# Miniprotein binders against UPF0696 protein C11orf68 (C11orf68): the designs that were tried, part 2

Target 1, 235 residues: UPF0696 protein C11orf68 (C11orf68), of Homo sapiens (Human) (q9h3h3)
Amino acid sequence: EDGFTAEHLAAEAMAADMDPWLVFDARTTPATELDAWLAKYPPSQVTRYGDPGSPNSEPVGWIAVYGQGYSPNSGDVQGLQAAWEALQTSGRPITPGTLRQLAITHHVLSGKWLMHLAPGFKLDHAWAGIARAVVEGQLQVAKVSPRAKEGGRQVICVYTDDFTDRLGVLEADSAIRAAGIKCLLTYKPDVYTYLGIYRANRWHLCPTLYESRFQLGGSARGSRVLDRANNVELT

## First folded at step 8 (miniprotein)

Design m15 (from c5 with E49W)
Fold by ESMFold2-Fast, scan of step 8:
Structure m15 (fold): chain B 235 residues (1-235), chain A 92 residues (1-92)
Amino acid sequence: as target 1 above (235 residues)
Amino acid sequence: SVTIRVEIRKGDRTYRFYWVVDSPEELRRFIELILEWLRYLGVDEVTVWVKADSPEEAREIAEILRELFKELGFKDVTIRVEGDKVEVTGTL
């Protein structure tokens, strides 16, 4: 009633993952073709279920860019889900540490920096910057949601391969800022997404590990990154 | 403006970060925080490259970096200054 439930968000995510994706794959496509591809498929104009007058007539789940060195590894998601069900029925405590250990055991280590922007020029410009950083090798992979029928905010996801590798997470933040992005960023491990842990979860866990805010004219130009749970400044 | 590049080695991985600061004093405050944080993470080697606005500023920055690496307990510290550029490498 008041916003989205965890079940609703999980169902939407699953549907998007199963629908076709528009992909620029730098492993097989020359970098010189990127600007034309970005002009053809601006995320503010690509519609989730296809519409007359949009760039797509068929449903699109995600618009993605794969870097030249990108090698996907989702880990053992089935083993993770089975272990999660066993954990819930065991009565053992469900904590960030328990989830981290589950993720490590099943090699479900990827995570992502998230930014939410309204449909329009600023979204398209931000996505273009991220896409260029991916193709140039500064980021590994990224995706952006298509425009929903109701016109809500869209999300850009910038992935890292291991959420337990703090240096890798911060390296990605630095590359996002170098690409000209100035909005708020939040970092979420994919294990939380696979297990349906969102803002309003029954275990009252914070699904966000880090926040990044753009800072100018201080000790450095770029971002300040906070460990949200412990309120510790990392940069 | 002063451009800073930091390259960090931990095991078999190398990580690269870039920052811009407006003065040597801002560089001191920023690098001190970063080097302390990297020490906490247990990195093996840190290399800092700085592009200053002049050779004189580069020499000032080299002295700041020498002092910070020493204060924070880095080992095998090497410092190189060439024109307006400074390179410092240290190990933990």
Scores: ipSAE 0.011, ipTM 0.507, lowest interface PAE 8.8, mean pLDDT 82

Design m16 (from c5 with E49Y)
Fold by ESMFold2-Fast, scan of step 8:
Structure m16 (fold): chain B 235 residues (1-235), chain A 92 residues (1-92)
Amino acid sequence: as target 1 above (235 residues)
Amino acid sequence: SVTIRVEIRKGDRTYRFYWVVDSPEELRRFIELILEWLRYLGVDEVTVYVKADSPEEAREIAEILRELFKELGFKDVTIRVEGDKVEVTGTL
């Protein structure tokens, strides 16, 4: 079952990436148009495969906002995949450290903070906050999944350019919290996604590097960030 | 409530962080933890900006930050207080 779930997630991700995206691109569109665009395309109402009763009649893979300074760099994914095949054949231990080394060597450094929310006002409000932070330059780029036929939670992904840059990862977490987000966040490097490594994998690797929880009381109204690999709090 | 912004320089990059705390005592505990962690990461410069609820609270916070930056080994510590706002910069 875990294997089937991982295959299903990979197939869904590939299909979404290949289908058309609804994009607000702050590099070419004035920031003043954002509120109207958010009202036209609330993620709780945009359907994955289109519906005459929704904002879209055609399939939508992702709803995305690109920041004014956003410059996409996926690195050398082909070189990464070739090196991954060689690593598996070599018999060398497959650890978080060896994957990190492959990612650095092939410049596949991007990663993302993930939040999962049920369709509804809370999701739309969270997305609007994230989108405004992107357009204002506090975050680089973000996307949110459209509503699936079967229902279920939707995901907001907030990207950083370098998962090895801990300060950059934590800066994004801080900006997400400043935007009013209080739900659980998890951080995953894209290298794990490109190699098809999810929670159910034969190497028993955890693709989640960081976990962020909002503190309701105590010493600060903000996030507690845990380094999942080393079990160290970064607060 | 006390609003905190921390700007960190490492190499040619600058990073910004935001938090809210309820008191100067909470600020002390929280900033101490953050500054220790940043020192561990090998950052070059840290600037802490605080918006307090009063000028008196701002002066109290400035004293806390001055002492904390000194205890944690920061050098070239500069402190500026303007009304209810505090700015402290230190280097590692």
Scores: ipSAE 0.158, ipTM 0.617, lowest interface PAE 5.6, mean pLDDT 84

Design m17 (from c5 with T3V)
Fold by ESMFold2-Fast, scan of step 8:
Structure m17 (fold): chain B 235 residues (1-235), chain A 92 residues (1-92)
Amino acid sequence: as target 1 above (235 residues)
Amino acid sequence: SVVIRVEIRKGDRTYRFYWVVDSPEELRRFIELILEWLRYLGVDEVTVEVKADSPEEAREIAEILRELFKELGFKDVTIRVEGDKVEVTGTL
């Protein structure tokens, strides 16, 4: 919609985080229960605000799978936001390096690989593959958006602990590909999300750090990852 | 089809990657680029494990990997061949 702004996107994200989540937690639930859980809650059928005709009658913000070794660490988001306000009023340059330093100082290091898919079999199949990789220990944690009331594409988010750890980010990409995912992936640090920095921001910052594309044939089959900031490609 | 697994150690962490290439010739070019990139990233140890389509292909791949690790300056290079599997480890 033409009226969507950074404020609207931030409000939607906050609402989803505050609403109840459907969680498969491998720390407390046997892996053998995963297939039944996935069959009960396919993301193409779970509705954002609930519907008697869907698997959920109440609102669902996110559908998530936590790995057995998952230990959530959001860092000091409050301190990050305060430092961001101070930086803006200081008149100092706002650059990717400056934001990286703020994120490190306040331990807000998590980031995520994103894939956007239309509701349907391909989304549900992709999510099942990701969920199994999480439960098997190849990925740490993932979530997928429910179906919006207005329709549209849904997003699968696969998290890593530290966006400054390039090898860890690339390891997650490799695991996503090993799970059978072939669509375009983009990687975004959560620091940009917490600060409300999206594609069209006043500082002309690119919140996407990496892009991953899948290719068959040639000298290699699999992932091609581009570092957007440095324009460097692993081939 | 040749399946490649690369295990990387940097500091106290280890990372694992998977790729597929169509031939030993394509593997040489691909691994050369990857090992150069990993050297640039300052990794401490690299282990390349390859599953070939035959024991004969595995022996060919073992020679390619031995030469590449040596050419790129890896030290303490060890190589093991078991049937259709090859494992090469080197340090920087």
Scores: ipSAE 0.198, ipTM 0.604, lowest interface PAE 4.9, mean pLDDT 84

Design m18 (from c5 with T3I)
Fold by ESMFold2-Fast, scan of step 8:
Structure m18 (fold): chain B 235 residues (1-235), chain A 92 residues (1-92)
Amino acid sequence: as target 1 above (235 residues)
Amino acid sequence: SVIIRVEIRKGDRTYRFYWVVDSPEELRRFIELILEWLRYLGVDEVTVEVKADSPEEAREIAEILRELFKELGFKDVTIRVEGDKVEVTGTL
């Protein structure tokens, strides 16, 4: 229903990754500077391609916060892509389980919780909560998209080191909920991103592995998490 | 509301989770699901900390947690109640 192809989404993601990022890096910057940085770069006001009237005059691909212990490890992406081509030509079924095994073999294990919010106060407030959780060590790394020229919702991505570590994935969900976030969250392993598996993929795979729905029970501190691949409730 | 914290040790890693439920009945169903799942994952130690709305509710919750840890085969189960707070630790 959005009209985008997998190729179009992949091209947009690549462009954003290649453009400059606005980064708060807690490995080198004191945590006391975070609130000023968040006030200077609210994601609802940072424009994708720059505008003299916005916080940025030049293009920005992503706004990111790196935790103090953040140590990126993308694994063997080249080996993953070669194995993916072999899998496609083999005639073997392409399933979540097959992709999981491929990711494990090539150590491409990172993944992310995704939330989509309209530009405005709620987005900026959600991002500030996530950013503080990252700097305080409850989350490892996160990024948020800038405001697109075309308009539409923006995305906050909260990364975990290993999508096969269910406890780690749930720990991140818990930290997101503790930050006051109540919207639907979906979890996507980065292996799906590297292999171009988006909404309109030809293999008819669900592009998300986990789903988190907020549970309303007085104080908004919990969620119901479903493993979509195995149809198992984790909470 | 009843506030639940679960601390899980597996190998060298410790994980912490936070949830809120509305009653001891809801807590029983929720914790049973979580403990069954953790048994399946092969964790080493689980600590459940609960802050109830009253000391009376805390005592009720302590009984629920004692029975659940027993029913699900946890060993070395330790339970403490202090005011409106309950802490239960067990190993697999």
Scores: ipSAE 0.006, ipTM 0.339, lowest interface PAE 12.7, mean pLDDT 83

Design m19 (from c5 with T3L)
Fold by ESMFold2-Fast, scan of step 8:
Structure m19 (fold): chain B 235 residues (1-235), chain A 92 residues (1-92)
Amino acid sequence: as target 1 above (235 residues)
Amino acid sequence: SVLIRVEIRKGDRTYRFYWVVDSPEELRRFIELILEWLRYLGVDEVTVEVKADSPEEAREIAEILRELFKELGFKDVTIRVEGDKVEVTGTL
């Protein structure tokens, strides 16, 4: 992941979004079917491009769970991209604040909590917990990457509808922690994904807005959430 | 372990938070910290729901929550106990 350019990461994300997804849709499927679906498609075994020895013989871009209230809204991505090109040629400073302004103007407000885990039982257990929280209504929507042929860590993405709504971001963090997740979480607004803000970007922007660290003991909160852009603790 | 559901209203939005605690002693300390945090965030209304292990424990939890909501400055505190379930709502 450290060896890839922003263009390579963007191309991989586009390919995954265009390939078929394995979806458990709680809007149309009874919650009682979730455990069987999770057993059939553990993310550590589902392969990105298919393998006769895995649960899938065909390519899979993402494994996803949609909550009962899920209603996708991407905003005006075309207008965002046009404004981004204009900003880059204008000579104006590119900061978290200017990107936030572009996102609000073009209604590109969704974002996601990210966790990166190695393939194995810990990943599958974490995903099962997240999926149950989605189906039970504590989270809106989540997805997990399939296993790459080259190996490496997989990512679980837990979405919220508005990255500027701090309470909504904290609500999702709380639900993730209540599901038993203890690893580091980072929050990335989708506007950064659309504009290619990844690690080692040329504007030296931190690619995430918030981070959550599990507090091992002595705290009823269960986690500490930091606003990385403003260096302010939210919990 | 005990699951605690907290519903928070701020403006026209409602948020749900979930927490797990292992004992009644942890429950009191936990709720006090959560209510202080929510007061600091400037929320408008808080509803705390707890499922106790017995109706007797539910009544004890209801009294603890009543005292904490009042001590932390919540107004219009209402309490409902149904069997082993407790629901307390207060406004700021």
Scores: ipSAE 0.244, ipTM 0.659, lowest interface PAE 4.0, mean pLDDT 84

Design m20 (from c5 with T3R)
Fold by ESMFold2-Fast, scan of step 8:
Structure m20 (fold): chain B 235 residues (1-235), chain A 92 residues (1-92)
Amino acid sequence: as target 1 above (235 residues)
Amino acid sequence: SVRIRVEIRKGDRTYRFYWVVDSPEELRRFIELILEWLRYLGVDEVTVEVKADSPEEAREIAEILRELFKELGFKDVTIRVEGDKVEVTGTL
């Protein structure tokens, strides 16, 4: 328990999105420059607001890598937020199905696989693997949070363009695992983020749609992916 | 170890998945489950690419994949074996 409200979390997320990003854009930058960029900006050393000893002197909201085929489309976020306000004032039941329909109607379809890691070598190594997968075309886009003043874990977000496309969500999971990532992954649609819906919300909505766990041995090495809403194992 | 890549086409989209198994027998059981899953999802085309540990193992794997694609009702099955690599493509 940290005492933060949904409004406080939404404000912090908005501030990070509005502050400058450190971006490696594979659409305009040769892939050969990636290793030098990763060495210059390891996420365990880049600070949220800039410190004299860090690689950055100015605030950094996110460190991101864009793939060659990346074409951002956030959909109609304003329309989504207006429809959400109308839904809340209508008194109608709010369910996962109604949020899914709002997302589809307003084309707010992106989502992300999340992994939380402590600052240090393992975080930097995991980010490097993800960044290479993005530049090589196995993933579309990814970002990692900078180091907070108060410490704590950092988050790597690996985006897919359509959370309703289950095969696309599973494809991204497979690419993350092929990059050497073995930690727990959870998948969250961006519609929940835009509406400020987090773990402890009044509507009892689970913002996590999928969970991925790395498995060793047996007949195959890879992921076990669970559909959290339906309690069905997908792999 | 046997390295597996599966490419699937559904509509105008192509998806890629990667796995590793330790033997041709494990590949048979694993691929059977994957092909049944993809058939259930209504995909249009499946390509299974395998890198074996030897050309002999690759030929064994090619026969396993040929039989599985046939048993699961795939059409226009094409098989290529090049050294330690096998590629099988089929449509639904």
Scores: ipSAE 0.197, ipTM 0.664, lowest interface PAE 5.3, mean pLDDT 85

Design m21 (from c5 with V20I)
Fold by ESMFold2-Fast, scan of step 8:
Structure m21 (fold): chain B 235 residues (1-235), chain A 92 residues (1-92)
Amino acid sequence: as target 1 above (235 residues)
Amino acid sequence: SVTIRVEIRKGDRTYRFYWIVDSPEELRRFIELILEWLRYLGVDEVTVEVKADSPEEAREIAEILRELFKELGFKDVTIRVEGDKVEVTGTL
């Protein structure tokens, strides 16, 4: 994200989605196998393009865990892309509200909480916590990027089925915090990913809808969640 | 630390929230804030589950939750105590 163009980030995301994934699928695999799978494929050691010294000799796009109730629904991405081209040529303003309406019309509703961590023990520990929460039913589905470059941060993505369902977004945040995660989280709807809304985009849109900061103050361990588009604290 | 699990229903959807409260002394005020927040969001039903350190503490927590649900206008309040766990359900 740092130092890269929106086009470069979009190309990386597409390539990762097309390459093979390492998946623990709780719908078909007993929960008792999770610890062995996590030990075999720690994200800090799995390489993006394969290496004889890593757990994988072939390219890996994502490392993922599917919950027992996981049911993929990507919506009408082709219709979304066609409508986006029409919108860009129309001269109409491109705003968070316009993109939201485009997403709703084409049923592209999924979104994700993002956390960026350096390769190492803390990343592997955070991923293990998230993976266990998915298998135990507190989260629906999650994935983590493999190690793509020396010293570069990796991303853990925790998905929700509908970014317009604020309670569902906050529910996922709560479960992430309960899993022991204390770093900054940002929430991005998949429509932004499909349309290339990244840092420093040409429309000057914030690339994320929500931000979650770990708050120890007051009476509880939890999150302060901010709606970045409307500058409203959800708490 | 006290672990709090809250399950809410709004329309046809059910949502689950988890919190850790650093001390029992903070429990009442924290739950009061959460229940007020959920009332503001227009939820239909709330279930609060708390794990205590003993069955005796669970009974004390159950009475605190009963009082808070009543004060915040919840109806059809039901309370279950199973060992060191407390479950309180109310409707709005």
Scores: ipSAE 0.322, ipTM 0.721, lowest interface PAE 3.6, mean pLDDT 84

Design m22 (from c5 with V20L)
Fold by ESMFold2-Fast, scan of step 8:
Structure m22 (fold): chain B 235 residues (1-235), chain A 92 residues (1-92)
Amino acid sequence: as target 1 above (235 residues)
Amino acid sequence: SVTIRVEIRKGDRTYRFYWLVDSPEELRRFIELILEWLRYLGVDEVTVEVKADSPEEAREIAEILRELFKELGFKDVTIRVEGDKVEVTGTL
């Protein structure tokens, strides 16, 4: 939004991460319970702070689904942040390649496909499709934001374990499309999030690495994936 | 419509891709583009699975895949047809 600074965006992200999450964990919960869980907690109705009349009585930071094979790995975030401070004071150029190297060195490799949708049936339908793909093993893990107090778009995040593995990133895009998703998708490595690098940053870095657009190309339904960093089509 | 599943192996990792082709008539061109792309990426092994709308269509698709894998230089090509389902595996 207008007037938001990187510090303000970072504070909002921290608050959401620190508040409780509503989680369907396929590692401990039978897949047969997913449909009931989705019906109980549609993201268009789950409120950020547990407003009266919503499905939740307490604040919710995120609504998430963990796949059966999901294994959390955030890498060495502390080491990454220390190296980032050292890089800034060194006077060395700050480029996408330098950030990629820091991420690899500190094993901060996760990333995510993002989709932004208005609250309503289309959001809930898209989330249900993604959640089923996660539980069926086609995706590793996903989360969706709750409804903000004053509305606005909600975001669905679909994670991959290694943003440097292009085939893995493209595999996730394919699974998202197979789940019926047709909206614009953008891919962001978590290293940018941990370092507080957002749109219009001081280093003129684009935190979006890939972009996926649904295309009715020729005789096929799929996506056109663009590598934003190298300006190359990956299809 | 035709559903295509492609499983590829590169090194010690396996990746799966899914596509829906609106028309069987253009299947050859679409598969050709996928296989050229995978050859460019330097993958080790490719398995293409196609779910057709009929057993007759599956047999036609099997011949298309046989020709394409051969034309693009795949080795150890194995083809299997079961009802509406076609599976072709090849190595590079």
Scores: ipSAE 0.221, ipTM 0.674, lowest interface PAE 5.0, mean pLDDT 83

Design m23 (from c5 with V20F)
Fold by ESMFold2-Fast, scan of step 8:
Structure m23 (fold): chain B 235 residues (1-235), chain A 92 residues (1-92)
Amino acid sequence: as target 1 above (235 residues)
Amino acid sequence: SVTIRVEIRKGDRTYRFYWFVDSPEELRRFIELILEWLRYLGVDEVTVEVKADSPEEAREIAEILRELFKELGFKDVTIRVEGDKVEVTGTL
């Protein structure tokens, strides 16, 4: 449907973040319980708002796995948003560089690799692989969207601490590939999410910074990673 | 342009986000969507702060926000207008 706008996407994202999450927390739960948890909550069957025949009777915003060393640090989101408001009213150009500076100043540095998959076995299998990598310490934290009432693709988000740390971003990509994931990945800094930068934004910014494509024989990591804004391959 | 800041409190947690629209009509559509979602989620308190392009536009926006908060069942609605800035707080 062509009625969805950036405003609608922002509202949906905020609602999901505020609704209850189903969490496997490796900091407090033995790794041996992961397989049972994954079997109980396959993302293709968990419904966004709860339904008969679903694993959940109540709304679920996200299904998440926290690694043993996961330590949340969202930075100064309040300061970021105030500075963003001031920047927009200043008349100064809004660019990826300006947003990067705001993010650094306010310590809002986290970001995520995104993959979009249709509901079904492939989604559940991909999520299980990512969840195991998180519990085994190869990734820090990940989440997957539940099944929407309207249908459509679901998203797996794999987080890194600092989107300006290219090595860390590339290491996360490598771990995702090692988990057997072969689909297209795109990387979005959380600062863009907090400020409402989605595909059809008014500043015409590309909503993602990096892109990863699977390939055999061309890369030691099994993938090629591109800086989308500058069209430069990251070594 | 009109800048919108929404602050939401639910239990011990506070959430904030910004949005930008070019008219009071766009503001009405966006805020109605957001407040509907927040009412469904059972939040405790919502504060909407808007920076308009003029004091006159700010007064128009204050009326829009007053109507929306009332229609969606918010309680203890407080509205403050200062120059080109509007702040509305309501509880559920």
Scores: ipSAE 0.000, ipTM 0.334, lowest interface PAE 12.5, mean pLDDT 82

Design m25 (from c5 with E26R)
Fold by ESMFold2-Fast, scan of step 8:
Structure m25 (fold): chain B 235 residues (1-235), chain A 92 residues (1-92)
Amino acid sequence: as target 1 above (235 residues)
Amino acid sequence: SVTIRVEIRKGDRTYRFYWVVDSPERLRRFIELILEWLRYLGVDEVTVEVKADSPEEAREIAEILRELFKELGFKDVTIRVEGDKVEVTGTL
């Protein structure tokens, strides 16, 4: 939420996606091996470009866990990009609703809950909780960024398959909270990532759709989820 | 503390929610609000699963859930209590 232009953020994301990933794939690996894998690759110690003193000597773009039922579907990203270029040249207003319709038309429906944490024990503990929830079937897939050379916060991304399915988005939030996560969460549809919608975009769009805040008081301990576009509480 | 899981079926999809509640009186209000919300959304079936701290607490919670499902108009309500766990299912 601080710091870089959309072009810089897009370039960093592309580089991370192209570099090798460390993956625990529950579709092919027994759940009993997860704890050893988490101990071997704590995200606070895995370095972005490799270091003999870290668990990795080679570059790592992402550390990921795939659930047993995980079935990736990126939709028609090429068709989305072509339609986006046509929309920009058409002069038609660019709004959250217009982007939602482009996403639906091209089946680019996935999205993710984002959490940013400083390197250290709390990050590693949070990631372990998320990874266990994925392997146990409460979440579909998640990834965490490695430690950057310059330092700064790392990001955990928890994916859902359809950002237009509000119950599915709220279900993922609930599972994240059940895993012991108490920090601020924001939800971003992947269509925004593919189209380069980040902070300070030229259309002045909010780069996230939902916000989740943990609260302790009142009737229950859990989260309050806000629809940022309509300024309406969902929970 | 009491752990609660709410499983919802709407059409061909099933959704699961997890919460932690400090006491039975807060649990009642929370579940009441959630069940009212689900009625508004037109869900087909709701299952509430509660992990209590004791078998005695589980029996108390089972009666709270029974009352709430009846008050909010759920049909085909079934209740199962096994040790410190309670499961209540109802349809709309």
Scores: ipSAE 0.225, ipTM 0.667, lowest interface PAE 4.8, mean pLDDT 84

Design m26 (from c5 with E26A)
Fold by ESMFold2-Fast, scan of step 8:
Structure m26 (fold): chain B 235 residues (1-235), chain A 92 residues (1-92)
Amino acid sequence: as target 1 above (235 residues)
Amino acid sequence: SVTIRVEIRKGDRTYRFYWVVDSPEALRRFIELILEWLRYLGVDEVTVEVKADSPEEAREIAEILRELFKELGFKDVTIRVEGDKVEVTGTL
């Protein structure tokens, strides 16, 4: 659908990270103000570079909600990148296990559940549910991309602090489902983002570690979560 | 519908999960799968909280949970029923 290479995706992500963010920070803002903030900045209407017809006149890279207990820890990204260059030069095999070890060594442990939705009511409703879960303490932090000029799908990212903590990853999936989200979710460790592991990468790695599909089994509601590297169902 | 909340402790971390099932009949098999899964993962403590549609259903659910925690080898099982709510805590 997008046709972009891994390098183009990485460049766009970097540009978005560097541009201003619209943030609801529950550490400093009362939870009672969230609904008004969500109504003012629906992601389907906030434009990437600003437009007189949108809520923003200036560029917006991300729309984010920080939970009350959110404490960012990016690890040693610079050390990670240096080690990655050395690994590529060494001739040592590049596998999910090798990247996991690299991430652990440099304390780059965060990761995120990703969902891609078309601009519109469904996106805005999904983001509102996620934002409320963050402010209520069920999730730690989340962000959503603004609307691109070309009108492609937008992404909601829901972060966890440690991608090696399987229970924590599954806990976040459960909270996302409890918020009413039924679309496909994929989980990507931030180490893959920092190292440019996207679709069609030269190492032929799957760009995500887990996949979650909403499943209605008889009368029960739940998720089927798959470990993509090992092809094992976790739930 | 029956609402299920599961809080688990493993080492110094606490994890919370939430599910909805349409009937008490679906509950037994679902909870059995969840408790077996948690036992496999080596958790230290599990608390299952269920909100039933009636006090009568809550009492039935309490017995189901008592039996499942016992069958799956949980220790120090504590059960509390209050109105339409059931809370069961056990350790491994």
Scores: ipSAE 0.010, ipTM 0.492, lowest interface PAE 9.8, mean pLDDT 83

